# VHH binders against Glutaminase (glsA), part 7

Target 1, 327 residues: Glutaminase (glsA), of Synechocystis sp. (p73903)
Amino acid sequence: MGIGVNSDPKVVHHQSIPKPNAMAIANYRAITTKQWQTWVEAARLQALNGKLPQYIPQLSLVDPGNFALDIGDQNGIIYEAGDTDLTFSLMSVVKPFLWLYILHHRGWQWAEQKVGDRPSHLPFNSVEQLEQDGGYPRNTMVNSGAICLAGHIPGATIEQRCENFLTWLNHTAQCQLWLDQELLASVHSLPNPRNLAIAHLLAAKGYVEDATLALETYNQLCCLSGCLKDLFKLGLMLQCPQPPLQPDTTARVKATMAKAGLYEMSEAFFRRTGFICKSGVSGLILACLPAPSPTIFACYSPPLNEEGNPVAPLALLEFLAEFTSRN

## First folded at step 18 (VHH)

Design i1 (from w3 with S31D)
Fold by OpenDDE, look of step 18:
Parts: C-alpha cells; structure tokens; sequence
Structure i1 (fold): chain B 327 residues (1-327), chain A 119 residues (1-119)
C-alpha cells in the first residue's frame, strides 16, 4: 500500500486569520468588579477538576491553586486578580515568540522552507505526523516546528543561542524573562523520546543541522520564566508592535496561533470566542482579541484538562465570549 | 438536586479551634473537587482552601499552616479544620463546587456558616 507521499510537502499555504463568528466587540471596561469575581470563582471551581502535568517533575510540584490574571489593552490593565508576583515558565507559550523571532530576523520566505503553516489533527508531539510529512513540520506551534526553528537560532553554543533569543525578546517586549535552571534540570531528568525522535528526523531530512543543538535549545527556550506582567507584555508586543517589529510579522504569528495555539481545538475555539490563544503546560494561556480593540488576556492557572490546556483560563475566555455575545 | 449544607460554625476565642463540615448531596461527590470560601462583614468573598478531585490541596496565604481542608467520600462530607483562629478569620464560610453535565459546568454554593472569633 504505497504511502502516498503527498507530492510537495514544502508547499506552505499561508492562510489568513479566520473570521470569528463573534463580530461584536464588548467593552470590557464596563464589566463590574463583582462580575469579574463571579467569573474567576466559577473558573477556579472548574479547575478543581484539572490535573498537573506529570512528565516534568518540577511542574508537578507547583501549587495547583496558583492563580494570576491580567486583562488589558494598550491603555493599561482593565482587571487584575490573583497573585501577580508568581513566577512561571513559558513552556509552549514561547513558540509564538520563537516564530516571531525567526520571521523578524530571517523573513517568511526563508521560514517557509523549514516549517509549514497548517493545522495539526494529531498531538503536538506527534512523530508520526512529521514522518508522514517527510520531515517538514506542520506548523510552528507543534514541537517539530518549534524544535526546527530553535535549531536555527544563531550562536556558537546552546547557551549562547538561548541568550541571543532571550536578550532580543526581553528588549523587544520590555520583559525580564530568565532561564530557570532548576526547571531545565527537571526537564533533563526524564527522557523525552518523542522530542528526541522529532529532532533526529528533522536532522536526517536536512531541516536542522544538529538534532542535539536544536532540541536542547528548544528545551532552554521552554524554560524561560517570568511573571504575569511579563506575559502581558508579550501579549502587548503581539497586539501593538513597535518598530523595528513590523505589524505584518505579528499578524502572521497571530494567524498561526489562531490555527494551532490550542492545538486541535484552536480553530473551533477561535471561531466560537474570537480569541487567539497560546497555551502552555505550565498553566498559561496568552490570548489576544483581534482589532479594533487590542485586548490582551494573560492568565496563569496550573490545572490542565485532558487536552492539556489550562482549565480556569479557558473557562474565563468562554465567559468573556458569552458576555460579548450578549452585549 | 445538588445541595451543599455547611455546619460547625460558632463563637470561638482567639487561638481556638473549630471544625466546619459541608454535607454534599445530589452528585457523585468523589468525582469533584471542593473549596471553602469566606466572606467577612463588609468585605468581598475570598478563597480559603481547595481540595482537588485528585486529592491535592491548596490554601490561601492567610490561612496556610492553620487550616486544613479534607474530605470523607464515604460520608459525602467536606471538612475545614481551623486552628489558631484569629479575629480576622471572622466570616461566613461557604463550601462550593462545580459539577459537569455534558459540556456544561454549574457551580453550587452552600448557605454558609458563621464563624466568629472574639475575646
């Protein structure tokens, strides 16, 4: 049974951001404090049924009750709740910014030779999908895409590559992110055979030069850590890019997030709620509402649902979407 | 119908102890996480303690080390052991949960039980 090698796996279909079903833009500043509190309570109660990840020991040890929320725009914070001094790792939430870094420094024409922009219907760490696609990563939000791009960050060493990215990101977003060495050690404490296989396949197919360098660089990027204010600023960078960052660059990143930021549920979620999201296993969701109101939603809550997305942040976004639909 | 009924509140001196109970009915108690909230006079409601469906617990900073949340699934009862009580712990205490039917979550609250810490 001839595995129909789709003819040109390197064809990148650049799709525009899908139009959300929810066209109405709600005035979030009109929401009462009581209403916000009610939503936060409801979301946290749902999160009581979530679970912490077990495959990274350090992430299994965090207080599941950790919670921090910022909602705002270019004019400032609209609502804040929880402990905003809490620190966390970005994990997969780093992927949009890795994508942004590559687009900014190398351009989309170069990038499309290395990674696609199609949604995935398989898990974010699927080796099988990568194999089927001839080693060409489906998009930048799955592990294969992120590992591929990580392998192309300039630097003589893995540490220098991470530092180059970190320095750029901190400067561009005005963040104070740092590499959590303890978390990195925790990531190294258990084998990740899927990511290893992904990295080797990428190297074998010529998408990265060195599998080890690519994977380890990716691991370090995932372990970049900060606080809620950093996460909000990252959202602000996406929504309100400043020179030399070009608006078309951030638009491309947001388009990819709409398709793949919540993995398999991304497109449906975007259509239903209007929010462009990126989630991470540490309990983060960064969400953006498209123009005309550049709303930024930054939330930290560790408990995850079965799909691996943070429960409380998702619930909050649903409440906001419902509010928008009614007002 | 889901019901949550708190009990065990009362007057206690500073430094004293009290144990609150929340009797749950109308749902599979063991499948859901539970939480204690409290509302002091003139203040907003605040989270006190959580017990997750998996058994993990979490506490507000203000009660950590003094309060213990636990559950007895056989009795469908949630507990809050409160030690080293302080006047600032004076509040109506509520138990709460959220249950799922299909794709819909519904939150439930008890009527509350008053805890007064005073000399």
Amino acid sequence: as target 1 above (327 residues)
Amino acid sequence: EVQLVESGGGLVQPGGSLRLSCAASGFTFSDYGMAWYRQAPGKGRELVAEIYSGGSTSYAKSVKGRFTISRDNAKNTLYLQMNSLRPEDTAVYYCATSTRTGSTWTQYWGQGTLVTVSS
Scores: ipSAE 0.926, ipTM 0.978, lowest interface PAE 0.4, mean pLDDT 94
Fold by ESMFold2, look of step 18:
Structure i1 (fold): chain B 327 residues (1-327), chain A 119 residues (1-119)
Amino acid sequence: as target 1 above (327 residues)
Amino acid sequence: EVQLVESGGGLVQPGGSLRLSCAASGFTFSDYGMAWYRQAPGKGRELVAEIYSGGSTSYAKSVKGRFTISRDNAKNTLYLQMNSLRPEDTAVYYCATSTRTGSTWTQYWGQGTLVTVSS
């Protein structure tokens, strides 16, 4: 065995998903087309005041009016809007699937020695949070956890590690994701000193063997791109896992998303709505919605709020939450 | 209290041009993005063009290259310049916005202005 336990005197144990205070059970097929259209109009008008991220040049240049929405279950699409052929990068939405990959291939007992499963009290890219925790990342939805896990994907080179992950994910979820080389070049054009500091701290504390390999593998994973159909299928895999993927593995990933998938609002939003979400700075929200038939919400709209969550997708989820609380 | 009033609609032949205006009042106009929507008879309302609070713009595929959204913050007025008009552009055109009071968003729509493109 090559698996070591660092000298950290305390290892954080996995916690169960927090229960929502008023769990919603809904029939999303009862929502009329006119109601959906009204909600989409309202959400897109709110997004007129959102902003594109500036720290990745390719993301700052997208058409802010891009929009695509699918909501559905294993029986098919309930509602669809916008241009579902638009392509986008996963960015942070890749993090749940990196967690899934590591849990599936390495197991939970190994993984918890490398990353925690608790909310962060500081921003998703905080070096300070990682320093306070002695190099042990709070969870896999923040950059420190994701960079740590990327450093443990098997492969002789950065490119092979990304290819191994990509091939597995495409096969398992039946997606057609690809590595966006132009976006990767944009990521490289503006070095990210916070992520660099994170990677070096992880290596210095023994959580990864090579800071450069971990960081560059992470950069490639964030540049995996697809269309709305791919995002929906990723959600379907989480909600309806098929062998060899075990249900307890996807349940653990969803538990982490409930705690940390929407930055600081994650736990409060989950407690109020029961919605399990992951957002990404390219304009994505992927959500698992409670229902008699487990339901997937996949939405793309680039403008972000101050917390970094996409404005229109979040507004749509708020409308859905209000609808389910009253019906 | 918030009011949006469209004007500039009318009858025009295919290939012609019109400029729509939307006079806005009752909110800080420069703080909010604005949009044009349209609704043809018997059809649902569809997005035409958007101008974001930061000044960037976006267009529906069917009008890109022919229509231009703009604004004059000093006059609290939103514009839509429509060139190379086609019969399929026939619709009632609405301007719209969403404003925020505290944590609550409220959407506002104008009454609409009719554009008819025909010989």
Scores: ipSAE 0.838, ipTM 0.948, lowest interface PAE 0.7, mean pLDDT 90

Design i3 (from w3 with S103D)
Fold by OpenDDE, fold request of step 21:
Structure i3 (fold): chain B 327 residues (1-327), chain A 119 residues (1-119)
Amino acid sequence: as target 1 above (327 residues)
Amino acid sequence: EVQLVESGGGLVQPGGSLRLSCAASGFTFSSYGMAWYRQAPGKGRELVAEIYSGGSTSYAKSVKGRFTISRDNAKNTLYLQMNSLRPEDTAVYYCATSTRTGDTWTQYWGQGTLVTVSS
């Protein structure tokens, strides 16, 4: 009697974060300054072949040589490099925290009615996938999921919704994030027909009440900006949640990141490196190593590879993974 | 085999100018970004300038407005024009790149050329 895998696209299988294989917890504090420098140089040299995004004018104008790196744990920073005073927008890196916000305030039972938790094999901005799934977003890390969740942030106006989220996030993570109005204007300067189509489809299918409010809220969330310290603290919040955040809530977010944080590359990357990641088009990667001793990796480097992920941060994570495998 | 060979270093007075060259061979030069690094005596190596595969450039804050990175793809040569030189610019200057074969990246460095800025 073949257990019919109920292909219902609405079934959210909360699979536990695969226990990382007993990967010997590499002591990153044992890494020499010289070794770190060597890796940073190698990563930046690879990034010389990356490209800045062209579909957001302001992001195309940043210095491609911008670089900032923090790696640390609950005890503090292990290694720091680059210009830590640089500011950047979160862009898609906001998505895990939007997911966290929704889980914290609404719970997963409510959330599963609005968004799935399955990996995507199509691009993060795919309308086609959403159509195929009957308007039910595949996960919270693709645009359809993020737009859907953004549509459910409380507030009468787009600005209030963004403020509600921002205030909560800053307080919870002890960050000083702010809305970059110039970037927002830049985002508005070019049409995004795919996101527009996504928002309308979500509304048509009843997953959001107002397509415009959902999409514009999402756009504002993407334009939240900060510095390396803020990004690190966001990672710390995921790895070491403090009350009133529940560990189960952050665990769910990290599980989703493992599946979809680097989009189509996520699962393979996690299996290979052990790092749970979220990337953004501004050049960010926030990565977490799920281990008894948590590691947080925060890196800003604008040049992107063909898949749209930051080149230098990915290279650095690969070096760390290799180090871990050898030790 | 990939080779990077720097030249053009020497002694120059403060306020002077110097042009460094890096001759590249063993790879498709035009397909890869290049960078200049430098290492002063007793200090760590630092990034000076970058030229990306797409042609964009970036500079360390300390050299911005004074140095210019450029390339001639027909000659497989990278350049660093250094103007308004300062004593603190004294260092061994290195040309560097990373090339890709399949899924593997390999970084390459030149032997370096010494620039001394002194009165």
Scores: ipSAE 0.932, ipTM 0.982, lowest interface PAE 0.4, mean pLDDT 94
Fold by ESMFold2, look of step 19:
Structure i3 (fold): chain B 327 residues (1-327), chain A 119 residues (1-119)
Amino acid sequence: as target 1 above (327 residues)
Amino acid sequence: EVQLVESGGGLVQPGGSLRLSCAASGFTFSSYGMAWYRQAPGKGRELVAEIYSGGSTSYAKSVKGRFTISRDNAKNTLYLQMNSLRPEDTAVYYCATSTRTGDTWTQYWGQGTLVTVSS
């Protein structure tokens, strides 16, 4: 397509989770341990054909066989596999939580002036999409939206902005995330001209005040790291929010994830499965699985498919979706 | 008609070595990653070693430093060199892969080769 459209920043927003199609009532606790083990074998065999990202050196050197899986709910773990002590960066899995931070502290009315809540028609890092929309980012799951919101985290320095977000997130989700300085150095060693162009366009159109500040804050947020327990607790916070988080705030974040959390496949996958997901290039998928007992799926497996989604976690979600659709 | 056929198993004393082979046919061998799994009596099947389509390898903690996975794409053969064998390595060893046709993945397993480590 490539139709140039200038849009008012308040024209389009989406505040609810799209309804899934063809979804049966899910009973995740009825799945046997043997069934989980069979699915993990199959998923890991598929991952043998995935690739590590080459554009961030520290991520390209990770053991591709690293694997960790937790699935559970507020009452505990249903199934666990792999080495759950492995650490990883959140990368773009941080984006839902940046959105949550902004919505919680600034509210929707302020936030919609800075970023939209509609799907992107072009890739997640597209400068062209941002140009077509007059500098107003499509949503918070694409780079333009995340860079824009990172530019609005309060703090006197980039480091203080990252620390303010990090301490809030750790306190709110009861996590022990940290800024991975080695990964940050690896990110700094690479030019990213698309993200730089996005940051400059946002500043030129008045969506951020300082392009360099916005971009570098975003880079640091992507290097926030933890282990599988931290990822599970992040999911639990979205699925089972507690005060001071309001349920409609987490519902807005999950609605955006359903539309845009898995790159190009996001809406179709959500419509087919009901699973609300966010992937990250370090090898993560965090998913909120629907009732009858709200369930969190947290999985780490570094090999990626061509779209940039982790192969084994996605395969596990596909197996789970097929199983639940039959039962 | 994908086929995976393991060979090279046998009885060895603790501390000994064996080299397992997996002859592959019916698919483009060089395009797909391969793995070795094992199953001891009364236990579940467990991952031993992986070789990715790009050539990278990974090992279970229990065998790292003792086992080496490798492949010969000209012979369509996967190998597992097992050194410093222990009684706990006694198992049926399987090679496995998953191949793709369109959007469909299909996993394939060999019939297994028995390795017994005993005095």
Scores: ipSAE 0.838, ipTM 0.949, lowest interface PAE 0.6, mean pLDDT 89
Fold by ESMFold2, look of step 21:
Structure i3 (fold): chain B 327 residues (1-327), chain A 119 residues (1-119)
Amino acid sequence: as target 1 above (327 residues)
Amino acid sequence: EVQLVESGGGLVQPGGSLRLSCAASGFTFSSYGMAWYRQAPGKGRELVAEIYSGGSTSYAKSVKGRFTISRDNAKNTLYLQMNSLRPEDTAVYYCATSTRTGDTWTQYWGQGTLVTVSS
């Protein structure tokens, strides 16, 4: 009697970035030079107890006292400190921009077949998390997601893939990033068995075609280098996208950063502060700060805490968060 | 109570040398990095030298090659050897640290010692 119907699949698309527990809105231009100087002193004293990463020789040789800070918006710099001509590698800070590249060129529907947008329950370099998920990376802020996406950059060779990404990023963000060949040689000089296992699992499960190409392209992207001005401009691109970048594309990248950009502290920190951050083991934090004029925090300070986040930049963000909660 | 007490400042001619000391008490000295800062008349306080908890050092560009930071963990003392002194090194010199209790960082500063470099 009647025609049998099956339940339709229900599809829920989530495009919005996560909202913090309380929205923090601030006027960062109201912070005095004296207050900034006091905060920088405090942050740098805390960094005296941080450590350089030892597993990448070129990073372990950096002057631990290197420091550079820019905070500003599209109208210019609000505060600047340290030596802004210092150069550094992006390391994991490249991951949001690889995600942006893939979303811009392939779109979300294609990208979600290759990588998720949920936080990882295990460390950022975990083979175990990837195994538990059948080779489907949790998100692009962890190594498995970034290696997967690197394997999908077009190019006949690893070098062409890196150059295609680099040229696009430099043009789109108006940066002068470059591939640091000495750092790349240092990366090659030490085995990374976790990343190798990740790349092979991705290939075995069909998420990349070639494990070697994916892994080595990822290695080269992590060795892209610049100065603080370049990092600031990368932040401007996320906060103030210009055509042909669509605002919903950068919004998706920022949503992933809010969930996963500071390792395990990411979601709680975003809920408390509204700050959307990505850290890198070279000593970087790039952050998008809520404000009537979208604000960028770019900071370089090599010493890291036990979780792998740079001590001084994180301390400065904590001071800013406390300031905004009171004003 | 954490205390930092600087000593060794004084008047010295350009090209001369001084050695500053910072006696530390009230915390596990060997567990924390230490720094020297200075404040010249009419200027903001500036970093001079750092010694990290792991033993590495860093120097401001203006003093690199002339100043040496060191520590003696057995005596809980931080040092700054200042050679080839210049008039622009004239300042009050402070030692400083930041220590951690639980999740809270607290910074500590000494009272300062005056170094005057003049003919």
Scores: ipSAE 0.843, ipTM 0.950, lowest interface PAE 0.6, mean pLDDT 90
Fold by ESMFold2, fold request of step 21:
Structure i3 (fold): chain B 327 residues (1-327), chain A 119 residues (1-119)
Amino acid sequence: as target 1 above (327 residues)
Amino acid sequence: EVQLVESGGGLVQPGGSLRLSCAASGFTFSSYGMAWYRQAPGKGRELVAEIYSGGSTSYAKSVKGRFTISRDNAKNTLYLQMNSLRPEDTAVYYCATSTRTGDTWTQYWGQGTLVTVSS
């Protein structure tokens, strides 16, 4: 009688990638060029009914017909379409990489004290959700989580913090991202009372030390820009991490993306398809696709649906999901 | 039954002009964006011009400044005005759209109209 195995002090942490409802066997290299062309045509026709975001003036002025697609793995590109030299801002697509940065440098045990890993019940920019949760952000894919983490990037000034993150990301992913100063000026010229309120609440509840530094660092990170090749390389870093990045660290980032990377549809989409995605309002989807060779989908198409996800990239992912479920 | 029927193709000299029409039926025309694609002999189909449901337009680099996409919602008709035509514009031109019923998107293509630009 007495203490035995059933008194083990193990602690349960919910950090694993959710399992999809469907089993998929994926050979994306078996898709013919004609099939890809047909899917791209279909996706772009659907995008004719999308809208550009009006609340960010510089984004509302882009050519809505801009389009670029890369899908591939460590062995190279499987299919490419559109104008891959187009440049764009990362906007919310930067959030997984901010999470990666924090996890890499500070570790999970420190990070979980600052942000959670569960979906939000209210919109990604909701002050009300943060208030209900006592200032503890739901996850790193919503604004409250991203602003909180931006407030913990080291540096004496906002510019040094942003440069430290940018230099690390460019080196680690072999990218050529840059801070778009014109977009940043546009962001500064427009009020964002929800993000301001979020930053002050985080500071008031002790989750960041300085609301102004956290918010402005976050603003600069959202204005990091690149081309499709940079987006693809960011995805490769998540799927095929190289030392000093640990596989457990990228796995945690992907788990958060599966839960929260596509707004309200995140969990259901991941359960149905196995695709781990992050969208951005500039028209981006970056996705990690299940396959024997870890596969990256990177797509830029500005028109958005009602939920704020890019229409053509999402349509292409739906076509891919249908293909993998049938093969 | 959704139908898209192109017309207005023909033989035209370099530097000339031509206007293509696409008569649409079987769906709420004004609710959906439309596009023109073209396919030259032996080549893949390529995008030429788009008109979005909100009214904005976009053009392929090869036709920008020479071609104009427009629509007349009262007549359920899409147009492509082609000016300063070049031999490389020779192709079958298709109008296309995608419509939504519930959660399902369906794409529709016309039969095409041939434009030949030669002396």
Scores: ipSAE 0.850, ipTM 0.953, lowest interface PAE 0.6, mean pLDDT 89

